# VH-VL binders against Acetyl-coenzyme A thioesterase (ACOT12): the designs that were tried, part 3

Target 1, 210 residues: Acetyl-coenzyme A thioesterase (ACOT12), of Homo sapiens (Human) (q8wyk0r340to549)
Amino acid sequence: CIHWDISKQASLSDSNVEALKKLAAKRGWEVTSTVEKIKIYTLEEHDVLSVWVEKHVGSPAHLAYRLLSDFTKRPLWDPHFVSCEVIDWVSEDDQLYHITCPILNDDKPKDLVVLVSRRKPLKDGNTYTVAVKSVILPSVPPSPQYIRSEIICAGFLIHAIDSNSCIVSYFNHMSASILPYFAGNLGGWSKSIEETAASCIQFLENPPDD

## First folded at step 8 (VH-VL; framework fv_socazolimab)

Design a6 (from s1f with heavy chain Y31S I54Y)
Fold by ESMFold2-Fast, scan of step 8:
Structure a6 (fold): chain C 210 residues (1-210), chain A 123 residues (1-123), chain B 109 residues (1-109)
Amino acid sequence: as target 1 above (210 residues)
Amino acid sequence: EVQLVESGAEVKKPGSSVKVSCKASGGTFSSYDISWVRQAPGQGLEWMGGIIPYFGTANYAQKFQGRVTITADESTSTAYMELSSLRSEDTAVYYCARDRYYDSSGYYPFDYWGQGTTVTVSS
Amino acid sequence: QSALTQPASVSGSLGQSVTISCTGTSSDVGGYKYVSWYQQHPGKAPNLMIYDVSKRPGVSNRFSGSKSGNTASLTISGLQAEDEADYYCSSYTSSDTYVFGGGTKLTVL
């Protein structure tokens, strides 16, 4: 996890975006599941697991980008998030969030402090980017009520196909996981991802009123 | 059915650059990646790099980092590989190949290849 | 990138079986689930035969792949004259690149 430094906020935000793009450029992904045209791929590298989820969505890319980059709306479709609250607006396109998660296999729920960096397409491009990673903020230290967790690299790449549709690709690079080596729960893992992806698609195609 | 068609043979002088094209037909261009693999006369295959057209992201083998640039133009369904500062050791057949093609039966790396472009570097 | 290690040549008689090995390290063959195999006839582009145990549609059941530790193997059973070709293995690497083996020339006697 990186320590947040206000004097370096622009470079840290740009590094967040570059890390996600580098993850998306990795090759050797393995197809794990294909359900209702939702494709799930995994990449196992020793003791780390990366996940890539992709779907063609009947929604304009700019709308999907707006909805997916607003983490305060994440709990509306993602059952792994209980709350997402803005700590600080670093810039128009970069925010610090405090996230809480439901209790999983222990008595303490998890929480996270993350930097979310969103970018519109480059001048000649058609891809929107929403990158997220954990940061260390001295002003929001770990508390005894939560297990502070870490997102190494995750986010969305949203590619415009036409004015009414896009391809949404979600990536997540996981570290400190025993799943790649003990692999018994990969089936349950992919099912959970499929359900979360289906919920996301329904949310994007039936967005809430402003 | 996917077909990859590469540009014609080139003869270049040392120190110049070459840009080889690979035009894809059949299927959706943005649904797969394009890699470049070369083969010097009588030698084995060597991966140079690849691009994911719809993300605009390219990745390169360390040996070619800083000397190779791979780009793609979705509007023409064409990928390009530009190699600069050419030396006689760059004389080879250059192939483009489809990568990261997935279907319900699995992942198929480099499942369709272009015909190859011969690049000769001589004084 | 250094190439994966393959024997320079192997030979087999019609109807017999041959195995071609491909040895790497924990950062390539040993670290990733699948190794792919390519067949190349003289003057032609390579053709994907196997990605680990998954055969490309249209590839004969005579071709099979296996992997143990840092070594992958391609086995061709019931050798036929048209199997005579160069064979290359390939693996993804921890540097987010691909590496090919040095190639093996198969002669069918």
Scores: ipSAE 0.309, ipTM 0.698, lowest interface PAE 4.4, mean pLDDT 83

Design a7 (from s1f with heavy chain G27Y I54M)
Fold by ESMFold2-Fast, scan of step 8:
Structure a7 (fold): chain C 210 residues (1-210), chain A 123 residues (1-123), chain B 109 residues (1-109)
Amino acid sequence: as target 1 above (210 residues)
Amino acid sequence: EVQLVESGAEVKKPGSSVKVSCKASGYTFSYYDISWVRQAPGQGLEWMGGIIPMFGTANYAQKFQGRVTITADESTSTAYMELSSLRSEDTAVYYCARDRYYDSSGYYPFDYWGQGTTVTVSS
Amino acid sequence: QSALTQPASVSGSLGQSVTISCTGTSSDVGGYKYVSWYQQHPGKAPNLMIYDVSKRPGVSNRFSGSKSGNTASLTISGLQAEDEADYYCSSYTSSDTYVFGGGTKLTVL
């Protein structure tokens, strides 16, 4: 986890985006599931598992970008999020969020403090970026009510196909703690990812009113 | 059919820059990576870098960091490799090659290559 | 720069078999299944022959790949005159780059 430093905010935000792009550029992805509009890939390196979920969405890329970069809307489609509140607007394109998650096996719910960095395509490109990573923020310390969790590297790459459709790729560089469960229970874990991806597609194709 | 067509031969002065193009056809351009590989006369193959057009992400071999820029224009299905601060040692044939992206039919690294562009650096 | 070690040349007689080795480290050949083999005839671009143990469709059944530890091998059986060419191996690396071998000139006697 990186300590948040206001004097280095631009560098930290750019590093967030660069880390996601480097993850997406890795080789060795293996397909684990393919269903209508959704493909799931995994990458195992050493003791770390990474997941790539590719979704075909019948919505303009710029609208998907707007909706997916606004984490206050994440609980509307993602059952793994209970609340997402903005802590600070670092810039127009970079925000700090406090996120709470549902109670699972533990008696205490999890929470996260994350930096979300969004970028529009470069001059000749067609891909929007939304990068997420956990940060340590002294103003939002761990509390007894929650188990503070960490996102190492995650986010969305949204590629425009035409004026009405896009490909939304979600990446997550996960900790080794889930690897035995994933390997031993691949079908159950991929079904959960497929259901969340399907919910995401429905949300993006039927967005809330402006 | 899958085809990669590179731009024509170039003769450059030391210290100048060269930009080579690679036009792809016969497949969905955004779904496959394009790498650049060079070969000096009588020498072996050397990977310079590659780009994933769909993600706009480029990676470079450390030897070329700061001197090479690889870009892609999806509207024309064309990848570019620009090499700056040219030296006589940069005299080589420059190839573009399609690299894998997973799909239902499988994937292969560098399964199709351009014909090569000869770049000669001389005074 | 090539980091993978290949013999500079190998030779074999018509109808015989030859094996070309490609040796790296645990950070490339030993760490990844992405070893591939390319054939290059004079004045031509390289052609992918083998990826890991899988043969590219259309490539002769005489070509096969294997890997043990930090060494990958290309075996060509039933040597024919048209097999005379340079052969290069390539591997993915822990730095998320590709590296080629130095190349092997195959002569068919």
Scores: ipSAE 0.475, ipTM 0.763, lowest interface PAE 2.6, mean pLDDT 85

